# VHH binders against 8-oxo-dGDP phosphatase NUDT18 (nudt18), part 1

Scores and structures below are computed, not measured.

Target 1, 325 residues: 8-oxo-dGDP phosphatase NUDT18 (nudt18), of Danio rerio (Zebrafish) (Brachydanio rerio) (q568q0)
Amino acid sequence: MDSQSSILEENLEKILRGEGLEFDSVAEQVDPVTLRKNVCYIVGAVIFNSKEEVLMVQEAKRECYGRWYLPAGRMEECESILEALQREVREEAGIDCQPITLLLVQEQGPRWVRFIFLAEETGGSLKTTAEADDESLQAHWWDRKSPLPLRAHDILSLIDAGLKYRRNPWFPVTQPVDFPCHVVCQRLFLTFISSRADADDRLWLLMSNNNTSHHPRLPIVVSFRTYISKAVSKLIEDCMPSSYISVHIRGILGVQHNGRIPGKTDGICFNTLVLLENTEEGAEIGSPPSLETDCYRWQEVTNQGLKAKIIERIKDGSVLPFQSL
Positions, changes and structure headers below are counted from each chain's first letter, unless a header gives other numbers; antibody chains aren't numbered by Kabat.
ipSAE, averaged over its two directions, is called F for ESMFold2-Fast, E for ESMFold2 and O for OpenDDE. V2 adds 0.75 times the mean of E and O to 0.25 times the DockQ between the complexes of E and O.
[cut] stands for letters that were removed.
The coordinates of atoms that the task and the answers printed are left out; those that the model quotes come from them. Centres of patches stay.

## First folded at step 4 (VHH; framework vhh_7aqx_2)

Design v1 (from c3q with F27R)
Fold by ESMFold2-Fast, scan of step 4:
Structure v1 (fold): chain B 325 residues (1-325), chain A 125 residues (1-125)
Amino acid sequence: as target 1 above (325 residues)
Amino acid sequence: QVQLQESGGGLVQAGGSLRLSCTTSGRTFSYYAFSWFRQAPGEEREFVGAISGSGGYTDYADSVKGRFTISRDNAKNTFYLQMNSLKTEDTAVYYCAKDIFGYSYGLTDSYFDYWGQGTQVTVSS
């Protein structure tokens, strides 16, 4: 009871289920991010009807006037990510919706993040040309075959991803969870797997040497002044600079956000699954790379059920996809 | 450097079958998803099919669904594309690709590595 190992295992299972943990602290002093000042969050929706036609919106903005796109828009102060999604879909398409799952997280630069959802229609009525305003001219269900002048073709892969998930989900339902954070950061589920002939796979997680925290001692890396992918690579370079390894962000296990206090809680914490791969040809590796720091340690996962769950998520890419633009 | 080697292409008449193979030298083969793509002369590269690391998840382009089957043998570091009921429109160079982010096809081509020259499949009428 109450052993540190039992607490760690319970918290790892919470993260694997897409649940949140309280944001603790980062080693560096960082000022809070502020929505509309130094961070921008975009939400977008992939919504299908019973015929697998996708919801499209006709743009009213001068630069892309008359072109079609997915319902999407900028998150406002004092709203959650889900509230922003529901507001944008209603403003641009006239319908009420409920999110099924996050489908994709994209970043462009250190301060721009887009959340794409697979969602379903729950009410309202399609916006008609008689209702045209600054948000959109109208909404339409697109059969994905008829010619339609698109604002950009980047949405075709988003639509395909939504269709793929709808027909055969490959990762668990992942929704933003309500946990306050004042910075843009990642809690790293940083894994190393050792495979030897005729032996079971062994799994290690990188852990922070923080004896005062009550949640899992997973590394936290601030992404505000660097791209998410670059922040992870910097941590690896700082703690194992002599190792012949490559770093692969497999995806996002969870998204934590609470926008209720402007300027205090406009941050986001991503629970990020990372796989380290050995790049040294011919090397037999029974242990993870040596660390050149006292700030972190390797922790082997010896609980057979938990180990199997983590390895299976890695092998199947059963995590919310992440893309750096 | 890890390489993917395509094989099994050739000439076949419409209605025939071919099996393509893709082998890799990676020790972590079972931790990656793999995909088949194809490109006909003058056309854009298109997705054909994908398989997850465990083989538990597969996906196919609508144009090949029901005719093509993707599978893998993790003990041999090999994955396959079984092509049945071939059409002249299936004529293309077929490429195998490793998904470095797991099972994330549909997002960007930058998630895939292309190795080698591909394998030509020609379907005559």
Scores: ipSAE 0.291, ipTM 0.648, lowest interface PAE 4.3, mean pLDDT 82

Design v10 (from c3q with Y57S)
Fold by ESMFold2-Fast, scan of step 4:
Structure v10 (fold): chain B 325 residues (1-325), chain A 125 residues (1-125)
Amino acid sequence: as target 1 above (325 residues)
Amino acid sequence: QVQLQESGGGLVQAGGSLRLSCTTSGFTFSYYAFSWFRQAPGEEREFVGAISGSGGSTDYADSVKGRFTISRDNAKNTFYLQMNSLKTEDTAVYYCAKDIFGYSYGLTDSYFDYWGQGTQVTVSS
């Protein structure tokens, strides 16, 4: 292979391992995101003790006073995602923690993202009613069975996801990595698979076909005014409007964020695994949809090891889940 | 045009067996994980069993472990639930579900993009 093909394969392997890549220039016309002004990030923790009891905090806020919830809160200026997690758990529950992995990324509306972690206790002392303050009234280890008045029932599925991962992980450990970004964007592993009886699967990735770049790059889409999921669908519609194809976000391969410089690095880049599905029943499709643009091209993955890794991630859903609420 | 269709339900005596099938169309079957859920009268919907996209992993609810087996046949675009040693408590409508995220069973309904219409299983004493 030439040096450019080698570099591409190395970069694909890095992303598959949850590592980050240095950013190329993002569109100059897109306004940067800024915490507290036009973007909001929430962090939450699922933490179990040795008995598989889950850490819960009792709310001190007027609207949900006395109700129980997972340790959770808003990310602040000058914080990384992991720093926000550790601060929220310490403030609300009194304990120190270390993240094991991201469990789930959720979006709701433009510019609202929630990061749920599976984490473990590393120190501190469980917050008691004598220590009640504006952050929380107290913390408990909940057996998940005894009656407990919850602030909201959405956390029950998060607790279940944490238990499932703890007992039988189905995707690799995925942690945010330190790469500054000024917008909310996605680097797309946009895949098309052709599968036929008694034949090996064939795999294509959508690549940027810009003559001035001199090397192949994965597409980047910016989510300025829309949901993250809608930005991906818009790109697909613009590139292949005549196809009978549906687009599915399979999950997140990696999260790139720094947050150290307020107003300049409050953005996030998700490395997103996307699968295109043929919607025409019984159609014989040996090649990906024709593109109605010269900005992108389909690149067949012919490296057998790399092809196998990508297809197995898709088939087993071995990817951090992503939900649009 | 994505469709999941259950079959194989019916009336059976306690201690008997049934095999449920879920036949699918409109997507590449071999790339997805699948789950079975059930809902008894007056109860909430509960997880029963799951199979990964590769077929290398299966999971079951504690109440059915050792009695039920989930399997898949990629050539037929169909997956199955073999139910043995049936109990009256197994009486429910059984649903098959396609997993968007590959192996997210037991989580919220939003992890499953398509569901079957359900098939009734009644276990008499």
Scores: ipSAE 0.168, ipTM 0.592, lowest interface PAE 5.5, mean pLDDT 83

Design v11 (from c3q with G56R)
Fold by ESMFold2-Fast, scan of step 4:
Structure v11 (fold): chain B 325 residues (1-325), chain A 125 residues (1-125)
Amino acid sequence: as target 1 above (325 residues)
Amino acid sequence: QVQLQESGGGLVQAGGSLRLSCTTSGFTFSYYAFSWFRQAPGEEREFVGAISGSGRYTDYADSVKGRFTISRDNAKNTFYLQMNSLKTEDTAVYYCAKDIFGYSYGLTDSYFDYWGQGTQVTVSS
């Protein structure tokens, strides 16, 4: 129990609660991201009524005219992710909504990220054909069974995920928080679990060295020119190239974004939970892989309550899902 | 060498029961979620049920809810499907599958990295 370990534990608890942390350890020479210049963020909503019918909107765009889809659209400059969600649902469906939780984050490189929410109706009225405009023709509640000409079938798995969470949530409510960020990056909970026949599981986290800060830091990786998943794998390859391990991104613990400050860049920081599994190890007794760099070190989590929370999140996948397309 | 192997299939009369097992090796069993799928003759593969790594979370297809129960024994690296009140429509090859993530998020093949070879279940009149 020293001051650095106490500060680390406080920071880990904050991230596990979905709160944001400052991140001044990112290289300043990396070009900042800006909406409509070098990054695109999409928001989409899965909204059910009391009959478990899902909110759908009829497309007005020429290339998909008359086809149905979830309320979805591009985030604009100077708005938060939640503001973008509420605006898109209101514009396309006429409905006021409140997010219940993020359901899924999807990526196609750092230039395209989609945030899918489970949300609930709080007001407004369904957009009718009399209100048709260039944003949508109308909105309806779909029973999920009747034939409906869909713009694309990719939303069927999103609807299923929303239904599953609504009936039996398996991860905590996860909402984006407003925090300054200039790049697309990840703060890594990069974990190794040592399992022994004779003892309780032990948990290790990868930590950054070389900081003049008086508190320990989790690794930050920038994803500007690579997939988020590829950036994690490259860091692992760079610091433990001789190890026979597999890298598993379990999901996202939190999302930090600053869109409300005029003139600021539209970066995002994902707090990412990662599990390393030893693929070459024959013994149950293990230690974390040896590092071939002085930039990082392994630190054991010895606080029993905190250790148990993190291991349970890993084993149950009790984290916001993340998918590379 | 990762392996998943089903057992416990066979012929049973309608209204009867069967217990399927999936025994696994080559990875740390308790870190992963598992699912059962089935494929009837001439049909596509269908989700049946899922269980999380700790066993706290389970999910079932609407067609089997109340009749089928999924469970796991982490000490034996094995998970099970208890099938009660079997119907002729339950006739299928049953497959066990390992989820890439800690719990099944999308009910698509892309979320599973390893599959068993399948075990036949035949429900007669």
Scores: ipSAE 0.432, ipTM 0.742, lowest interface PAE 2.7, mean pLDDT 83

Design v12 (from c3q with G56S)
Fold by ESMFold2-Fast, scan of step 4:
Structure v12 (fold): chain B 325 residues (1-325), chain A 125 residues (1-125)
Amino acid sequence: as target 1 above (325 residues)
Amino acid sequence: QVQLQESGGGLVQAGGSLRLSCTTSGFTFSYYAFSWFRQAPGEEREFVGAISGSGSYTDYADSVKGRFTISRDNAKNTFYLQMNSLKTEDTAVYYCAKDIFGYSYGLTDSYFDYWGQGTQVTVSS
């Protein structure tokens, strides 16, 4: 194994552990993203007590006054995603919390992203009606069965996701990491698997040919003015337009955010696991689709342990879920 | 192209057993999680059970825990629901579903990209 293959394997292991990597230069000339100007990030918390009651807050805003929702709110400038989470829970519910893991990342249109956490109570006191303010009227532990007027029913699936993870975790703890980034982008762990009845599975990753780094690099796709899922599909169509394949975003392996790092940008890089599937019935294909570009190449993963780890993550969906709204 | 088809439904007496099968085509079966849902007349569709791509992770609705078992056979592109100790309340149309991701993280229908047509299970007293 050459030194570049060793560095690639080390970087892949790092991504699989939820760690960050240095952000490469982007080819597209786009304005840096900034909170409250051209992007909006929301954080929300699913918190259970020992009885599996979920923390709810009563809305103070006119349009949803008196209705109940999960603690949630917009991120502000110069804070990390975790700092935003802890601030929102304290302001709305009166309690201190620690994140257990990200549960779900959601996107809606260009430049709107919501981070949902499973978190645990670590202190504070439940907010009472005597403490009502512009942030919330009060907080309660909801048994999930009693009638409660909800602001919106979208949180029911979030609560269910938290319960499932709490009872039977199916992906590793995934926490955002502070790391330099000036745009919303994805580092693609773009996989093609060849499964033959008479042989072990073979795995390929799409690699970038055009970078200024001394290390082998995974492709980076800028998600400017488009859905995360659409940006991935466009790259694949541009590279493999004649292929009979479908594109599946399996989920997120890691989240890098430039919230606390000096500069006037709130960039995010998602380390995104993508699976390509052959849509042609009965075809036995031992090789990945032909590329119609020199910007990328296929790299086979020949390290048996690393290959097995990646394939099992795909088979179990052992990755942070991602949903396009 | 992508298809899921249930079989094994029918009439059974309370306390009896029934095994449902879902046969699939048009995708690489071993990469996906699958779930069973059911819907009684006049009620909303509810989750019954789920199995991950490797089969290492399973989940069940509280109402069926200890009575139902979900399993898969990757060589046959098929997954199953073994239903034991059936109750009249288990009467419903049962649907198999393919998870968008490798494992179901929510109980909402929107997290599944393909569904079978349903198979009727009737439990008489």
Scores: ipSAE 0.070, ipTM 0.545, lowest interface PAE 6.6, mean pLDDT 83

Design v13 (from c3q with S54R)
Fold by ESMFold2-Fast, scan of step 4:
Structure v13 (fold): chain B 325 residues (1-325), chain A 125 residues (1-125)
Amino acid sequence: as target 1 above (325 residues)
Amino acid sequence: QVQLQESGGGLVQAGGSLRLSCTTSGFTFSYYAFSWFRQAPGEEREFVGAISGRGGYTDYADSVKGRFTISRDNAKNTFYLQMNSLKTEDTAVYYCAKDIFGYSYGLTDSYFDYWGQGTQVTVSS
C-alpha cells in the first residue's frame, strides 16, 4: 500500500478513538466566533451516587427561583469545556467532579451548543442552604421518584441517558481534546455503505479534492449562519443535487476545542459520523451517488478491519449522540 | 415507501406469552436501531425495549426487564418482541419505531423518524 493510504487509515483510526487531527486549513474566510457575542456553549452534569440518586441543584435565578435542575451553566472566556463543567458543579453543588464521558451534544439555532456529561464525585461537600448564593440555593441527591419541583422536564431524558450509559456503555468514552479552533465546524466522516446479498458490505467515504495537499483529507463544513445539521445537508445538496438521498447524522466521534489559548479560539470542531442512504429502488445494491462537482470524490475503504469497525459503529449507533432541537 | 407494520397482538391470559413482529420496507434494515413502545388508554406512550443495528446492544424498561426479549432478523427485515409472563398492566397498543440516530437514549419520541400503526395486546386476569 502507498503512503497516502497509510496516512488516511491512521487518521481514520485516530478519529474513531476520539482523538483530534490538525486542521487541513479551513479556508472559508469566516470571521472567528466569540463566546457571549455570537456563540453560546452550555455545559451540564449528570452525576450519580452509589444509590443511583442524581445530583440536583436548587435554582437561585429570579426566573426559576426555588426550582430544581441538573448542575449546568454557560462557558466563560479562557476556559476549556471540562474546566467549565468542573467550575459549574463546584459553584452550584459544592462537589468536585471528574467527567467520565460526554453523553449528548445538542444544538438549537446557529451557534448554540449544549454539552452534557456523565461525571463522578471526587470530593468537596454538598452545598447547604447556609452556603446559598447567586449560583444556587443548595444541592441534594434526588431518588428520581419523590416529587421535586423541576425547572424544566428536559433533564429527565438527560438523566435517562446517563443511567443507560452507566449500566451498559454503548459507545467509547468521548472527551473534548485540545485543538484550538476559531470557527464552529465539522470534519465529516460521510459514509455510504453498498450492500449485496452475494458479497460483503463495501464502505465509501467522501473525500475533499483540495489544492493545498496531495494527502487525502475528510471534508470540513463551517456553520456560519445555520445549524450544524443544516451545514451538512447544504454540502450534500451542493455535491449531489439530483440524487434521491437521505442524510443521517449518526453522532459525534470527537470534539476539538481549546478555549484557554490566547487569541480567537472560541470555536469548536466536531468529528461527525454521517450516513448517506440512497432512497432510490435497489439502494442496498447500488454504488454511491454520482457527484456533480470536482471538489469531492468517493474513496472506498478497502482495509477489512477498519471497514468492519466503521460499519459496526454505524449499525450499533456506537457513537456520541447528537440532537438538533 | 417506508413502512413499519406490527403483527402478533391479541388477547392472552395473565402469565401467558405473545411474540410481536415488526416487518419493514423502504430502507436498509441492517443500518438502523429499532424500538418498541406501548400506550395504554388515556396514558402517555412509554418505552418498552430497543435493539441496535447489529443486535450488540439491547435495552429494556425496568417494568419489562427479564420478561420481554427484543431480537432482529436482518435477512427478513423484521424485528421482534417476545413477551413472557404477561401481566394485566402490559395491556396496551404496541408500536414499533425506527431510530434516527442508530440507538436511542432515554424515552424521547423525537429520536424516531418512522412509526408503525400499532397492534393491540390485551391481557386478561
Scores: ipSAE 0.041, ipTM 0.530, lowest interface PAE 7.2, mean pLDDT 83

Design v14 (from c3q with Y57H)
Fold by ESMFold2-Fast, scan of step 4:
Structure v14 (fold): chain B 325 residues (1-325), chain A 125 residues (1-125)
Amino acid sequence: as target 1 above (325 residues)
Amino acid sequence: QVQLQESGGGLVQAGGSLRLSCTTSGFTFSYYAFSWFRQAPGEEREFVGAISGSGGHTDYADSVKGRFTISRDNAKNTFYLQMNSLKTEDTAVYYCAKDIFGYSYGLTDSYFDYWGQGTQVTVSS
């Protein structure tokens, strides 16, 4: 009994495992995103060989000619994120690869998103100068110490993140899953934790009061002309008093994308873990903030195992990192 | 007001031990990961070690692994760096740092929102 709670628990477990959920509804008046017209997605690969040398490609483009960078490029129409990754690595470096995990998602501006993967070599042949073309001049395994003229130094932190994950993973393998979406949006695990010295932590999730659905729904926020991070903050400001609350995007639990129907499935859904924290010392801890809207409600997670898993992900940062530039 | 404060630095002979503490206030300590960094005279700041919010994950720079141990006491809002078998190369100002994302060792300074003022460790021959 209480099938709604059972369905919610099942959906939460699926998201925690990096699996996707179908969309029930999004606002009809939200315009679809279209790749190359109003949204730009970049994929990049961190690939190590057995010596922990990192795969680099020499740029053929006029503006950065001869400089070195990670294999990276823009997604094309009719491809998935994984297909874009494998195509870019093959075109620029000559090798076949498979993703180990996403390492980082970055955003800049309203509709620019970069996906950085840790991946491994599975075949092909390293691109030589004899094979130089418009995609790249050559590829090389870099020892990370020898002088190398880089296109930009932002990749040094990406290489470090890949090396850390390779040696000591701190979040579960997270890969894009094939679910179509027409907008850039977030499904929120928006959490509030109540701690008392004499009791176990209690956990609440913000839930949507969508009357068109017969199943419990996590909130969905659309990044319409705004940053992904700012869309979360705006929802919180709109639904609850925020003077004593800090909002922390902990990271991404999953990425949903299809991309195969241009202009209709070019969107992305992020399953995003968010923590609300009280900022005023001495505030009574016990209940989540009162909501000023009928669009949402707080729901306590009473399943002890599920509660413990979610709190551990928050405390250990065991989620795919997300960065706003 | 968020604050991180280091203590426990000082002068020690090579082969000796020191324990650094970082005491924190102004946030819910158990929700965040913390890291130690160091900066030797004339050198870049470098990562030393990290600990996750639960203490279930720890990580160390190769140069200190097996000699240094990071730990935390969530009841005291304090985390520690136990430094054993100290070498002259360990001479540096040691900084504690709060991680925005919970556990982001090896990433840029932008992943740390608050830093302590630093404590001097000097290892003599």
Scores: ipSAE 0.413, ipTM 0.726, lowest interface PAE 3.0, mean pLDDT 84

Design v15 (from c3q with K98R)
Fold by ESMFold2-Fast, scan of step 4:
Structure v15 (fold): chain B 325 residues (1-325), chain A 125 residues (1-125)
Amino acid sequence: as target 1 above (325 residues)
Amino acid sequence: QVQLQESGGGLVQAGGSLRLSCTTSGFTFSYYAFSWFRQAPGEEREFVGAISGSGGYTDYADSVKGRFTISRDNAKNTFYLQMNSLKTEDTAVYYCARDIFGYSYGLTDSYFDYWGQGTQVTVSS
C-alpha cells in the first residue's frame, strides 16, 4: 500500500464519520452562491421533552396567523447551520437547545434547502403569550394527540422521523461541519457492488482521473438549474452514456458549510452516498460499467473493514435521508 | 423491471397464525429495506412493520408488537411477516413495499417506490 492508498482510505473514513474534507476545485467556473439573492436555507427543529411531547410554535405571520408549526426559519448571513438552528428556536420558542443529529435534508432545486434536526432542550424558558412578538405568539409542548390547528401537515412525518430516531437510531449522528464552500455541490461516494453467490462482495468507487493534487479525489458535481439529485444523474450520463444503469441516492454522509464570509462561503458541500445498479438484461454483474471518458476511473476498495462499512451503510440505508420536493 | 408479489394470505381463526411472503425481482434485494402495510375496508393504509437491508433493524406498529415478526431471506429475494395470536381486527389487505430511504418507518407513502398488489387476510371469530 503506497501513500496514495493510505490517504484515500483516511479520507473515506473521515467522510463515513460525518467529518469534512477540504473543498476540491471545480473544473468549471461558477459564480459564488449568495444568501438572500438566489439561495435560501431553512432550518427546523424537532424537540421532545421527557414525556415525548413535541415543541410547537404559534405563528405570528399574517398568512398563517395563529396556526402551529415546528420552530423553523431562514438562515442568515455570517452564521453556521447550527447557530441558525439555535437562534430560531430561541427566538420562536424561548428555549436553548443543542442538536442531537440531522434527521432529513430536503431540496427544491439548487436554490432551496431545508435542514431538519432532532434537538434537545438545554435551558431557557418556554415563550408565553405575554412575550408575543413578530417571531411567534407563543410556544407549547404538544401531546401529538389533542386537536391543534397546524400551519401545514408536512411536519407530521418529520415528528414521526424524530420519534423513530430517538427510540431506534438507524444512521449515525450526523452534524454539519465547519468547512467553507462557495457553491452548492456534492462530493460523491459513487458506488458499484458486485454480489455473487459463494463469493465476498466487491466494491468500487468512482474516482477523479484528472487529479493535479497530491492525493486521489472523489468526484464533485455542482448544481446549476435543477434538483441536486439530477446533477448526479448528469455526471453518470456523461461518463457512461451507453450503460443501462439505475442511480440511487442512498443519502448524505455529511454536510459541510461555513457561512462566516458572506458572498464567498454561502455554499454547501454534501458528501453523498450513491448506488449504481446494472439494469441491462443478462449483463455481467462482476465488473462496474465501462467508462467512455478519461476524466474518471473505477477504484476497487480492497480494505476489508472499509469495504464492509460502506456496503453496510448502503444495505441498511444507514445515512441521513435526502428528499427532493 | 421491479416486481413485489405477496402470498400466504387467507382465512384463519382468531388466535391462529399466518405467514405472509413477499417475493421480489428486478433489483438487488439485499440493498433495500422493506415494509409491510395493511388496509382494512373503509380505513386508511397503516404501517405494520419494517426491516432494514442487513436485517439488523426492525420496527413494528404498537398494535402488532410482540405478535408479528418481520424477517428476510436474501438468498430467496423474499421477506416475510409471521403473524401470531391473530385478532379479528387484523383483518385487512396486506401490502409489501420497498423503502426509498432504506428505513423510513412509513413516514409517507411517497417514500416507498414499489408496492405489491396486496393479499387478503381474514380472521374469523
Scores: ipSAE 0.333, ipTM 0.696, lowest interface PAE 4.4, mean pLDDT 84

Design v16 (from c3q with K98A)
Fold by ESMFold2-Fast, scan of step 4:
Parts: sequence; structure tokens; C-alpha cells
Structure v16 (fold): chain B 325 residues (1-325), chain A 125 residues (1-125)
Amino acid sequence: as target 1 above (325 residues)
Amino acid sequence: QVQLQESGGGLVQAGGSLRLSCTTSGFTFSYYAFSWFRQAPGEEREFVGAISGSGGYTDYADSVKGRFTISRDNAKNTFYLQMNSLKTEDTAVYYCAADIFGYSYGLTDSYFDYWGQGTQVTVSS
């Protein structure tokens, strides 16, 4: 199936570049996700000036009044992820900004997702106490050393991640792309690597056996009832219940979201890099785990250049990090 | 069965050096990034340093940068923390950790897949 292999390789290259792919309808009936009804998205910004001071905002909300935090807030209906980011930074800090890259995606419980960006100042002026309102009291560039009463210490790791990326990027620039999606889902680069002492590494991808399509398709997993991470694990358990394997989400290769069509596009598709690792010690396994389903099959990646790129991304963790809180 | 075991801790005078080792078994060593954490008496566990799966990327807490160096030896399934110019505030139980996400943004232990049991480092004045 040379023609199908060619199309697969083109699609894999697109995902590795952070591009979007057309989304096939899922087999199960799922209600679309809608902001304010059944899903909550948060955006946050890590912005440094030339002195590596970080942009901070003084909270106006009763629960954390007077404490400092990164510019952050809830995404609203009819806006893209990038529009939400720029609006929150402008409202809370007075600064115009442009994203450099997504830095981290976090989830907490079902249906709560936070997108943290590394971004740069492009204009505006720091919000002063004379401009204090319900959004914030003021903004300030923090040297990260002077005493500053923080709303929460979780931002320290976010600031550190931003500094790491700024000084030495360990994954490619990853930006959300405008692509319609009605559910929270993942398109999986579900990988198995065979490493033998006297042979080159071999790589397999799990492929969908969707017979309605004329070309190879990556699996889609919908996360409507549970954590995004657990939806992947459930699929693997359903497909490979007799295997002694660990399921590891390496990170996110891309994010697809439109958000501009009310009630139709609050969904998100994550292009997710997943590694299956054998937990049996001393076993030299030359083939991926047997599947107990007709819905999927293993496809070996035989293109040497593409195989090397994927294995390197896996071993280096060269992907946008994803965390469950 | 996955195991991580620290060694090399002990008592050292301020200005001295120690090398910690973390020996691993039960997984494919080259797939994992490794980190060191520490916990001082009465304090929360904090990030110290990390090394990527390829070894091409390393990261350190500001408090140890320039004094500590993390490295790995894939042939020995072991990674190391070389600690130089030790200070009394470096006194802590040191833990090694493995994670498949690479660097789990280092200040909280809830993001790591596997942990060692810890090794005591005491720096006297």
C-alpha cells in the first residue's frame, strides 16, 4: 500500500510541524463541548522584558486581593485561544503581546484545561494604580528575587519553564491552529519502539481500521467524561488488556481549536505523542503488543528519516509538555 | 518492576563536594528524563536539576546553578549529581526521579512517574 504509506507520511510530517488535519466524526454520540456549560479553558502568559523580569499582575478579586500572579483568565465564547491570551494580558496588565509558543498544557479534573504561553511585549503601557479596576489593581515587572506576596506558588514553575525555553528551546514552537472541532479529543501518535542490541530501532504507530476512509488514519480519543490523560489509558486498556506495558503521554505536537462559531467549535483536538513501554525486565520484544480489537492495527514506520525524527522527539521529550494536576 | 536507588550521600564540610548516583532498573533507561529533588528538614520537596533522555538538555534550580552538574551513563543505567561548593543550606534528603514527559517543571513531585527512596546529605559549617 505505497499510496497509503505516502499519505500517512505526509500527515505525520504535518503533525510534527504543528499543523492541523481534518477531523473525522467519532463513532459514539457525544454532545459538543460549550464554554460556560461543560468545559472551562484558562489562558496564562509568561512575558519577560530584556532584563528577564517577568510581567506580574496585582489581583483585585476578594479571595486574593492585593496578591500577585501571572496575567491569566478564562477563555470566552467566540474567541480563539490566541485572542483570549491577548485580551487577558491587555485587560490585566495594559500590555499588547504576541505569543512566542505554547509552553505548557495542564488539566485539572474533567473539562478544565489551562494553556500557558511564552509571549513577548509588542506595545501598550503597564497598568498603573490610577487605572485599577475589577480586572486588576496594577501590573509590574518582577525581578523574581524581591519579596512579592504571590497569590499562589504554582506560577514559579511556569516562570522557570519560560526561562528554560527562552534560553534553550527543547521543543519546536507550538501554536494553536484555527481548525473546527466540536469535542475535546486527541489524535494519537501512539508509538511502540523495538530496541534490539544488534539492530536499528524499529517504530510502530497504532492506526485506525476505519474502512470508510480511503487513506490511513490516526486514532481519535474523545475526553468527555474523564481526564484527557485517562481517556488515552482507557483506549489502551481496551485494545491491549493482556499486555504488561506502561502508557506515557510524552506531550502535545499540536493544538487545533477554532472557538469563533458559537456552541459549535469550543472543542479542542490535541495531537498527542504517546509512548508504550514494556515493563517486563529482560524481555527483548521485536513486535508491538497484540491487539484484542478489530478497530486498530499496528503500522511500522519504515521511512528512515521520519522514523528517526519521531524516535528523537520521544527520547528527548522534544514536545510541548502536558500535565495532569 | 521499576526501581530507582540513590547512593553517595553523607556528611561533608561546607565548601566540599559529593557525587550522588541513581541506579535504575525495570525500564528502558534511554526513554526517560531524570531529575533530582531535595527536601530539607521542615520544608517541602523542591527541584534541584534535570537531564533529558538524549542528555543534550540539562536544567538547574537557580540556587544550585554553577555548583551542581547532572549527567547520565546509559550503559550503566545510572545518572549522577555532582555537587561542588556545598553550603549548609544544601543539607537535605536528595531524591532521584524519572519522568517520560521530560522536565516536569520541577518544583512539585506530583508530576513524576517513579521515585527513589532518598539519600541524606548533611553539610556542616
Scores: ipSAE 0.000, ipTM 0.251, lowest interface PAE 14.0, mean pLDDT 80

